# Designs tried in a protein design chat: VH-VL binders against a9kqm9. Part 42

Target 1, 255 residues: a9kqm9
Amino acid sequence: MRIIISPAKKMVENIEALPVCGEPSFIDQTNQLLTYLKSLSYEEAKEIWNCNDQLATMNFERIASMNLKTKLTPAILSYQGIQYQYMAPEVLEKDQLEYIQEHLYILSGFYGILKPLDGVTAYRLEMQAKVNLSDKKDLYEFWGSLLYNKLREETDFILNLASKEYSKCIERYVTEDVRLVTCVFGERKGEKVIEKGTYAKMARGEMVRYMAEHKISTMSEVKKFDRLDFSYDENLSNETKLVFLKGESNVRDRK
Key: E = the ipSAE of ESMFold2; O = the ipSAE of OpenDDE; V2 = 0.75 times the mean of E and O plus 0.25 times the DockQ between their complexes.

## First folded at step 23 (VH-VL; framework fv_emapalumab)

Design f05 (at its last look DockQ between E and O 0.01; V2 from the best seeds 0.00; counts 0 for: pae O 6.0 > 2, off the site)
Fold by ESMFold2, look of step 23:
Structure f05 (fold): chain C 255 residues (1-255), chain A 120 residues (1-120), chain B 111 residues (1-111)
Amino acid sequence: as target 1 above (255 residues)
Amino acid sequence: EVQLLESGGGLVQPGGSLRLSCAASGFTFSSYSMSWVRQAPGKGLEWVSYISGSGGRTYYADSVKGRFTISRDNSKNTLYLQMNSLRAEDTAVYYCAKRGRSWYFYFDYWGQGTLVTVSS
Amino acid sequence: NFMLTQPHSVSESPGKTVTISCTRSSGSIDRNYVQWYQQRPGSSPTTVIYEDNQKPSGVPDRFSGSIDSSSNSASLTISGLKTEDEADYYCQSYDSSRHYVFGGGTKLTVL
């Protein structure tokens, strides 16, 4: 099994903290993207980053001085979003850390796909950013099947904990020999399941911790997730979608 | 040159409070998690509390949970331990300990310790 | 929630080799690395082994650490024993309740 998660927009650089172990698999493609970003004017880059001038100025300076090989932070510590806060990777036990190094991948518009301890530098480039690359129309076309092919070499079972923006780069290429299963974290509203983004991100991070703590390798084990007041709902789930509802308990699970 | 210097120990009555400080230098304080470890006279080492580099995560030994609060001020390079509802069993030398630069939990530097005595 | 058990004391003559054991009560010793600290009388602890068998800068080559998975234990070995090695030695690991766990300590006496 392999688990995919989204990155976060906010990143920190902390080269003295915990050590890096590995290099991003697609560093050559990242170099191509870096060259492209460096070729942009400030206004072109600001449009791509879709942010205010304070953030755009910071990122423009960051790109100008960026070196992909030095002053690196482990990917899992560099991203600062609430999903990563709930994962709390800095306090994992040795065997739990080994679990995420074997099973967990972080998707990235800039790096493609990352192992947790790969060395990264801070950047801003969302997968759905409106870029104009040489003969590619967007980042989904730029990455093509590269990210899926890497996962396919390692597993026939992918657990999707990423947002749609990021998982789309895998989902478009899934072949019949690989099972892709998406976890949905939401609340029941009549006949629908409504995802609230903040709680979904918390749950995705907590699911990674849960899986690392229990060394989970099967879908049946994933279904037992019950943190943050979420519980598995068998009736709303199917072979490719596991639905977890907040504030509802499966009566069979409480016996 | 890493240095950790504890202060704030002393004699306190049961039920009282005390605040320990640990002044850090010689490293980027905010990059490292920190812990308090105590040692009762003639006894072994006991971990007390942990705080992450940013201060966003804290953990406590069961024996002190609810009574002790770990904190840090990264602008002053200082670690703190607020100890409330002190008991005789809390009598110990309290060490400030720095996590090594490793994903695997060990302490690479220790302070000299500060003595807390809880007695009438 | 596990315990680390050490002998209360060990003794040996200068120039000889001493080994201090550290046995984990539940769960595998391999779940986390084991560290060793030296504490001389009246002093604070100093790290002599981390990550099972790694030495910090300045720790003599005669100190070594090892793991025996079959006995669920770690060992600190001091060869060429010197009088300055007389100290208390503690092993340490980490558990899933986010507790640092110390052994009870071993008093090493150099005869």
Scores: ipSAE 0.430, ipTM 0.762, lowest interface PAE 3.0, mean pLDDT 90
Fold by OpenDDE, look of step 23:
Structure f05 (fold): chain C 255 residues (1-255), chain A 120 residues (1-120), chain B 111 residues (1-111)
Amino acid sequence: as target 1 above (255 residues)
Amino acid sequence: EVQLLESGGGLVQPGGSLRLSCAASGFTFSSYSMSWVRQAPGKGLEWVSYISGSGGRTYYADSVKGRFTISRDNSKNTLYLQMNSLRAEDTAVYYCAKRGRSWYFYFDYWGQGTLVTVSS
Amino acid sequence: NFMLTQPHSVSESPGKTVTISCTRSSGSIDRNYVQWYQQRPGSSPTTVIYEDNQKPSGVPDRFSGSIDSSSNSASLTISGLKTEDEADYYCQSYDSSRHYVFGGGTKLTVL
């Protein structure tokens, strides 16, 4: 079983908190992207980064001097956002860290796919970014099936906790021998499930932590997730989708 | 209908070599990982080797590591097992096994097997 | 790494219920799916149980799988035993180091 999650836009450097234990699997492709980014004008780069002038300037300078082999931060500690806050990787115990190192992958526009303790530098490059790289129209074409193939080599089962923007680079290549199951965190509105971005991110992070704390390895155990007022709904779920609804736990207790 | 047909088994002397083949049909061969599983006479099942659908990843049991090589030709829908430095303890029926869809690794189809006998 | 241990043999009369155990030497078995294979004399193995008590097409409802966390074991239960059920049965799981792991097998004799 492998778990996939999205990165965060904001990154920090923290070279002392946890040791770097590995190199990104597709560092050569990352170097190609870095070379490409270094060849861009400020305006072109800013468009790709889709950020304000302050961030663009900072990133432009960063790219100019970027070295993928020095001043590395473990990937799981580099990303900053709600998902990672709730995951709280900095306070994971040794066995929990070992669990995520074995099971968890972080998808990335720049690195493709990362293990938690892979060494990374701060960057700005979303998977949906508009890039013209060689004969490729975007990063989805650039990475192609490479990321999926990495997962396919390791597992029959992928638990998808990534956003659609990142998970689609995996979903489109799924083969018959691999089962991909997506977790949905939302609220019930009539017959519809509404996903609120903030709560979804919280839940995704908490799910990863939950799985690490309990060394989860079965679908049945995943379905028992009950944190942040979420509970599994069997009726809305199927073989490829696990739906968790917020605020309905009390309803189950009344039955 | 899924079909797996092993061939290449026979009698070989210790230290010899043998190449097994498994012809697959009835499914998209390249979409599935394949394995070899062997069974010594009167004994249980022992996993031998695994190869991913693309052929990019291979695994071996400790008992055969360094001596056996698993490979596949997806254009021919064929799985191979090159066995070198054969030993008496390698005597077994060798099954070709197809990986199934699961949370964990399992086999959903097996071939009829081919007998390999290593004897002086 | 772990091993799976099965009894060497079990026997029971037709119509009765028989249970075959599969004990994991290390790690929690309740956290891992265990598969079961049937091998009749002179035949290749066939899958009878996979994942969480899933059955392939053609496998009768008489076959069922369960997990006992207290004994760290999986069990294959065959109810309404028939003569055709006489076979060797193997449990199987996955180890990250050894990949596929089989039990030693159990010979079921229908009396």
Scores: ipSAE 0.018, ipTM 0.563, lowest interface PAE 6.0, mean pLDDT 92
ESMFold2 (binder alone), look of step 23: mean pLDDT 91; pTM 0.922

Design f06 (at its last look DockQ between E and O 0.01; V2 from the best seeds 0.00; counts 0 for: pae O 8.7 > 2, off the site)
Fold by OpenDDE, look of step 23:
Structure f06 (fold): chain C 255 residues (1-255), chain A 120 residues (1-120), chain B 111 residues (1-111)
Amino acid sequence: as target 1 above (255 residues)
Amino acid sequence: EVQLLESGGGLVQPGGSLRLSCAASGFKFSSYSMSWVRQAPGKGLEWVSYISGSGGRTYYADSVKGRFTISRDNSKNTLYLQMNSLRAEDTAVYYCAKRGRSWYFYFDYWGQGTLVTVSS
Amino acid sequence: NFMLTQPHSVSESPGKTVTISCTRSSGSIDRNYVQWYQQRPGSSPTTVIYEDNQKPSGVPDRFSGSIDSSSNSASLTISGLKTEDEADYYCQSYDSSRHYVFGGGTKLTVL
């Protein structure tokens, strides 16, 4: 089993908290992207980063001096956001860290795909960014099936906790020998499930922590996730989708 | 209907070489990882080697590492096992096995096997 | 890395229930990664149980798989034993280092 999650937009440098244990699998492609970014004007880069002037200036300077081999931070500690806050990787125990190192991958526009303890530098590049690279229209075309193939070589079961923007670079290439299951965290509204971004991010992070704490390896165990007032709904779920609903635990227990 | 047909087995002297083939049909060959599994006479099953659908990843049992090479030609729907530096303990029926269409690693189809005998 | 240990042989009369164990030497056993294969004399192996007690088409319901976490073992249970069930049975799992791992096999004799 491999678990895929989205990165965060905000990144920090934290060189000493945990050791870097590896390098990104597609560092050469990352170097190509870095070279491309270094060739851009400030205005072009700012458009790609889709941020304010302060962030654009900071990132422009960062790219100009960026070295992918120095001052590296473990990937899982570099990303800052709600998902990562609830995952709380900095307080994971050794065996839990080993679990995520084995099972968890982080998708990235810049790095493609990362293991938790891969060494990374701070960057700004979303998968959906408008980037023209040679004959490629965008980063989805740039990466192509490369990221999926990496996962395919390791597993026939992918648990998708990534956002659609990132998971689609995997979903579109799924083959017969691989099963992809997506977790949905939402609230019931009539017959519909509404996903609130904040709660979804919390739940995704908490799910990763839950899985690491309990060394989860089965679908039945994943379905037992009950943190943050979420509970599994069998009726809304299917072979490719696990639906967790917030605030319905009592209803489930009465069935 | 899925079909796996092994060939290339035979008698070989210790230190010799042999190349096994497995012709596959009835499924999209390139979409599935394949393995070789062997069974010595009167003994149990032993996994030998694995190759991913694209051929980009290969794995070997410690007992054959450095001596055997697994490969595939997806244009011909054929799996191969190049066996070098053969030993008496390599004597076995060699099965071609298809990875299942499921969540986890298992075999759903097996060939009839081809016998490899290593003897002086 | 781990090994899977099976009894060498089991025997039972027709109509009875037999259980074959498969014990994992290290790490937690995972039912989703444990499969069972049947091999009749002179034939190739066939899958009888995979994942969480799933059966391929054609496998009778009297075949079932289970996990005992306390003993770190998987079990294949055959109820209503028939003469055609006489075969060797192998459990199989996955190891990240060794990839596929087989048990030593169990010879089932129908008395």
Scores: ipSAE 0.013, ipTM 0.513, lowest interface PAE 8.7, mean pLDDT 92
Fold by ESMFold2, look of step 23:
Structure f06 (fold): chain C 255 residues (1-255), chain A 120 residues (1-120), chain B 111 residues (1-111)
Amino acid sequence: as target 1 above (255 residues)
Amino acid sequence: EVQLLESGGGLVQPGGSLRLSCAASGFKFSSYSMSWVRQAPGKGLEWVSYISGSGGRTYYADSVKGRFTISRDNSKNTLYLQMNSLRAEDTAVYYCAKRGRSWYFYFDYWGQGTLVTVSS
Amino acid sequence: NFMLTQPHSVSESPGKTVTISCTRSSGSIDRNYVQWYQQRPGSSPTTVIYEDNQKPSGVPDRFSGSIDSSSNSASLTISGLKTEDEADYYCQSYDSSRHYVFGGGTKLTVL
């Protein structure tokens, strides 16, 4: 089994953080993207980043001086945000760290696919960014089947904990010899399941910890997830979708 | 050269409060998690509290949870331990300790310690 | 939760070899690396072994660390024992519920 997760927009650069233990698999493609980004005017880059001038200025200066081989942070520590907060990778035990390094991949518009301990530098480039790269009209075309083929070489079972924006890079190319199963984390509202993005990110981070703590390798083991008051719902689930529902209390009754 | 210099220990009555400080130098302080470790007279080492490099993640031993608060000021390269509702069993030398640059959990440098005495 | 159990004291003559054990009460000793700290009388602890068997710079070659999975224990071995090795020695491991876990300590007396 292999697990895919989304990156985060927020990244820190921490050269003296915990050590890196690997290099991104598609660093050559990342260098092509960096060359492209360095060729943009400020206004062109700001449009791609879809952000205010403060963020655009910061990122424009960042790419101007970026070096892909120096000032590296382990990928799983570089991404910040609530998913990574709940994952808490800096305090994984030895066996848990080994588990995520074997099973977990982080998707990235800039790097393609990352192992948790690959060395990265901070960047801003969301997978859905509107870019024009030679004869490729967006990043989905740029990456093509490369990311899926990497996973396919290692597994016939992919557990999807990524957002749709990122998982599309894999889903578009899935072949019949690989099973892709998506976890959904939501709340019951009548007969509907409402997925709140913040709670979903918390649960995805906790699912990674849960799987690392139990060395999970099967879908039946994944179904036993019960953190953050979530539990598996058989009736809403099927062969490609595992639905987890938060308990009977509404969000405002949380204690 | 790494240096860790504790201060703020002293004699206090049960129920009192103290704030310990640890001044750090010789390394990029904000990159490393830090801990407080204590040693009661004639006894062994006991881990007390942990704080991540950014300050965003903290842990406490059960014996001090709710009474002690670890914090850091990365602009001053200083680690703190606020100790409230002190008890006789909190009497110990308190060390600040630096996590090594490793995914695995060890301390590579220790301060000289500061004595806290909680008198009955 | 687990405990790390060490002998209370060990003594040996200069030039001889001593081994200090550290036994984990529950769960495998292999789940996390074991560290060893030396504390000389009146001093702060210093690291003599980290990650089971690694030595920091400046630690003499006569110190070594090892793991015995079958007895669920770690060992610190000091060969060519010297008077300056007289100290308390603590093993340490990690657990996600208690975090840094220390053994009770072993007083080494050099005769």
Scores: ipSAE 0.565, ipTM 0.815, lowest interface PAE 2.2, mean pLDDT 91
ESMFold2 (binder alone), look of step 23: mean pLDDT 92; pTM 0.929

## First folded at step 24 (VH-VL; framework fv_emapalumab)

Design b01 (at its last read DockQ between E and O 0.85; V2 from the best seeds 0.00; counts 0 for: pae O 3.3 > 2)
Fold by OpenDDE, fold request of step 26:
Structure b01 (fold): chain C 255 residues (1-255), chain A 120 residues (1-120), chain B 111 residues (1-111)
Amino acid sequence: as target 1 above (255 residues)
Amino acid sequence: EVQLLESGGGLVQPGGSLRLSCAASGFTFSSYSMSWVRQAPGKGLEWVSYISGSGSRTYYADSVKGRFTISRDNSKNTLYLQMNSLRAEDTAVYYCAKRGRSWYFYFDYWGQGTLVTVSS
Amino acid sequence: NFMLTQPHSVSESPGKTVTISCTRSSGSIARNYVQWYQQRPGSSPTTVIYEDNQKPSGVPDRFSGSIDSSSNSASLTISGLKTEDEADYYCQSYDSSRHYVFGGGTKLTVL
């Protein structure tokens, strides 16, 4: 089993943070992207980053001096966001760290795919970014099936906790011999499930932590996730989708 | 050289409050989680509270939950422990301790400690 | 929850070897790393062993740590005992709910 999650937009660099253990699998492609980004004008780069002037300037300067081999931070600590807050990687136990290092992957527009302890530098590059590199029009084309193939080499079961933006770079290449199961965290509204971004991110992070804490290896165990007032709904779920509903546990306790 | 210097200890009555400080130097303070560890007179070491480098995560021993608050000011390289509703059993030397540069939980540096005495 | 149990005291003559045990009450001792701290009289603790058997800079080679899964215990061994080794020694481990769990400490007396 491999677990995929989304990165966070905000990143921090902390070279004195916990030790890096590993190098991104596709560092050469990342270098290619870096070289490309370094070749761009400010305006071109800003367009790719799709951000305000302040962020654009910061990132432009960052790229200009970026070195992928130095001043690295573990990926799982570099990304800053609700998902990672709830994952709380720095307070994991030894075996839990081993678990995520083995099973967890972080998808990235810049790095493609990362193990939790891979050394990274701060960047801004979303997977949906439009690039003109090697006759590719975007990063989906750039990465192609590389990321999926990386996972496929290791497993026939992928648990998807990533957002659609990132998971689609995997989903589009899934073969019949691989089971991709997506976890959905939402609230019930009639026959529909509404995902609220904040709660979904919380739940995704907590799910990773839960899985690490319990060394989860089966779908049945994943279904037992019950944190943050989420509970598994069998009726809304299927072979490719696990639906967790917020607030349903209270209903069960009242029965 | 890493240095941790605690201050703020003293005599306080039961039910009283006290705020401890720990001045850190010799390392990038914000990069490391910090803890308070206390030692009652003639007794062993007891972990009290933990705070992450950014301060976003805090943890407490059951014995102090709801009464103590750990915080930090990274701009001042200072760790704090606000102690409220103090009890006699809180009497101890309180040490500031730095987490080692490890994914695993251990302390690599300790302060000299500050004595807190809770007595009527 | 688990506890770490240490002998209250140990004593040995200079030049000899002493071993201090730290036994985990529940769960495997190997589940998480064990650390050892030295506290000399009137002083603050100092780290002498981390991650079961690693030594910080400045710690003499005569200090060593080990894990014994069969007895579910960690051990601190001090060879070539010196007077300056007289101190309290604490083992420490952790779990998900308690980031630092200490043993009760062992007073080492150098005779």
Scores: ipSAE 0.695, ipTM 0.854, lowest interface PAE 0.8, mean pLDDT 95
Fold by ESMFold2, fold request of step 26:
Structure b01 (fold): chain C 255 residues (1-255), chain A 120 residues (1-120), chain B 111 residues (1-111)
Amino acid sequence: as target 1 above (255 residues)
Amino acid sequence: EVQLLESGGGLVQPGGSLRLSCAASGFTFSSYSMSWVRQAPGKGLEWVSYISGSGSRTYYADSVKGRFTISRDNSKNTLYLQMNSLRAEDTAVYYCAKRGRSWYFYFDYWGQGTLVTVSS
Amino acid sequence: NFMLTQPHSVSESPGKTVTISCTRSSGSIARNYVQWYQQRPGSSPTTVIYEDNQKPSGVPDRFSGSIDSSSNSASLTISGLKTEDEADYYCQSYDSSRHYVFGGGTKLTVL
């Protein structure tokens, strides 16, 4: 099994952070994107980043001085956000750390796909960015099947804990020999399931930690996830989608 | 070059409070998690509490949960331990300890310690 | 949860070799790395072994750490024993429930 998760927009550079162990698999493609970004005018870059002038100025200066080989931080510590807070990677036990290095991948518009301890520098480039490079209209076309093919070489089972924005770069290319299973974390509202972004991010991070603590490798084990008041709902789930409901589902499960 | 200096120890009555400080220098304080470790007279080392580099994550030994609060001020390079509802068994030298730069859990530097005595 | 058990004391003559054991009561000793700290009388602890068998800069080569899976224990070995090695020695490991776990300590006396 392999697990995919989203990055975060907020990143820190911390050269004194816990040690880097590895280099991004697609660093050549990352360098190609960096060269492209450096060729943009301020206004073109601001459009790509889809952000205010304060952030655009910061990132424009950042790419001007960026070096992909120096000032590196482990990816899983560089991304900041509630998903990463609930994952708590800095306090994983030895076997749990080994588990995430073997099983977990972070998706990135800039790096493509990252192992947790790969060395990264801070950047801004969301997967939905309209990069026009090498006759590609966006990053989904730029990455093509490269990211899926790397996962396919390693597994026939992908657990998707990423947001749709990022998971699309894998989902578009899934072949018959690989099962991709998406976890959905939501609340029941009438007959509908409402997914609240904050709760979903908490649950995705907690699921990674839960899986590392229990060395989970099968779908049946994933279905047993019950943290943060979530529980698996068989009726809303199928062979490619595992639905976990918060609160009201637990009441009905108790009879 | 790394220096850790504890202060704030002293004699206090049972049920009283103390706040310990640990002044840090020689490293980027905010990048490292820190711990308090104590040693009762003639006894061994006992881990007391942990705080992450940002201060967002804390852990406590069961023996001090609800009574002690670890905190840090990264702008002052200072680690704190607020100790409330003190008991005789809290009598110890209290060390601040820095996590080494490793994914695995060891302390690479220790302070000199500050003595807390809880006695009538 | 688990405990780390050390002998209360060990003694040996200068020039000889001493081994201090650290036995884990439940679960494998290899589940997390074991560290060793030295504490001379009146001083703070200092790290002599981390990650089972690694030495910080400045720690003499005569200090070594090892793991014995069959006895579920870690060991600190000091060869060529010197009077300056007289100290208390603590092993330490980690887990998610108790976090940093120390052994009870061993008083090494150099005769």
Scores: ipSAE 0.570, ipTM 0.820, lowest interface PAE 2.0, mean pLDDT 91
ESMFold2, look of step 24: ipSAE 0.482; ipTM 0.772
ESMFold2 (binder alone), look of step 24: mean pLDDT 91; pTM 0.921
OpenDDE, look of step 24: ipSAE 0.223; ipTM 0.711
ESMFold2, fold request of step 26: ipSAE 0.498, 0.549; ipTM 0.794, 0.817
ESMFold2 (binder alone), fold request of step 26: mean pLDDT 91, 92, 92; pTM 0.922, 0.927, 0.928
OpenDDE, fold request of step 26: ipSAE 0.018, 0.005; ipTM 0.530, 0.486
ESMFold2, last read: ipSAE 0.442, 0.543, 0.534; ipTM 0.759, 0.807, 0.803
ESMFold2 (binder alone), last read: mean pLDDT 91, 91, 91; pTM 0.923, 0.923, 0.918
OpenDDE, last read: ipSAE 0.000, 0.053, 0.000; ipTM 0.500, 0.661, 0.493

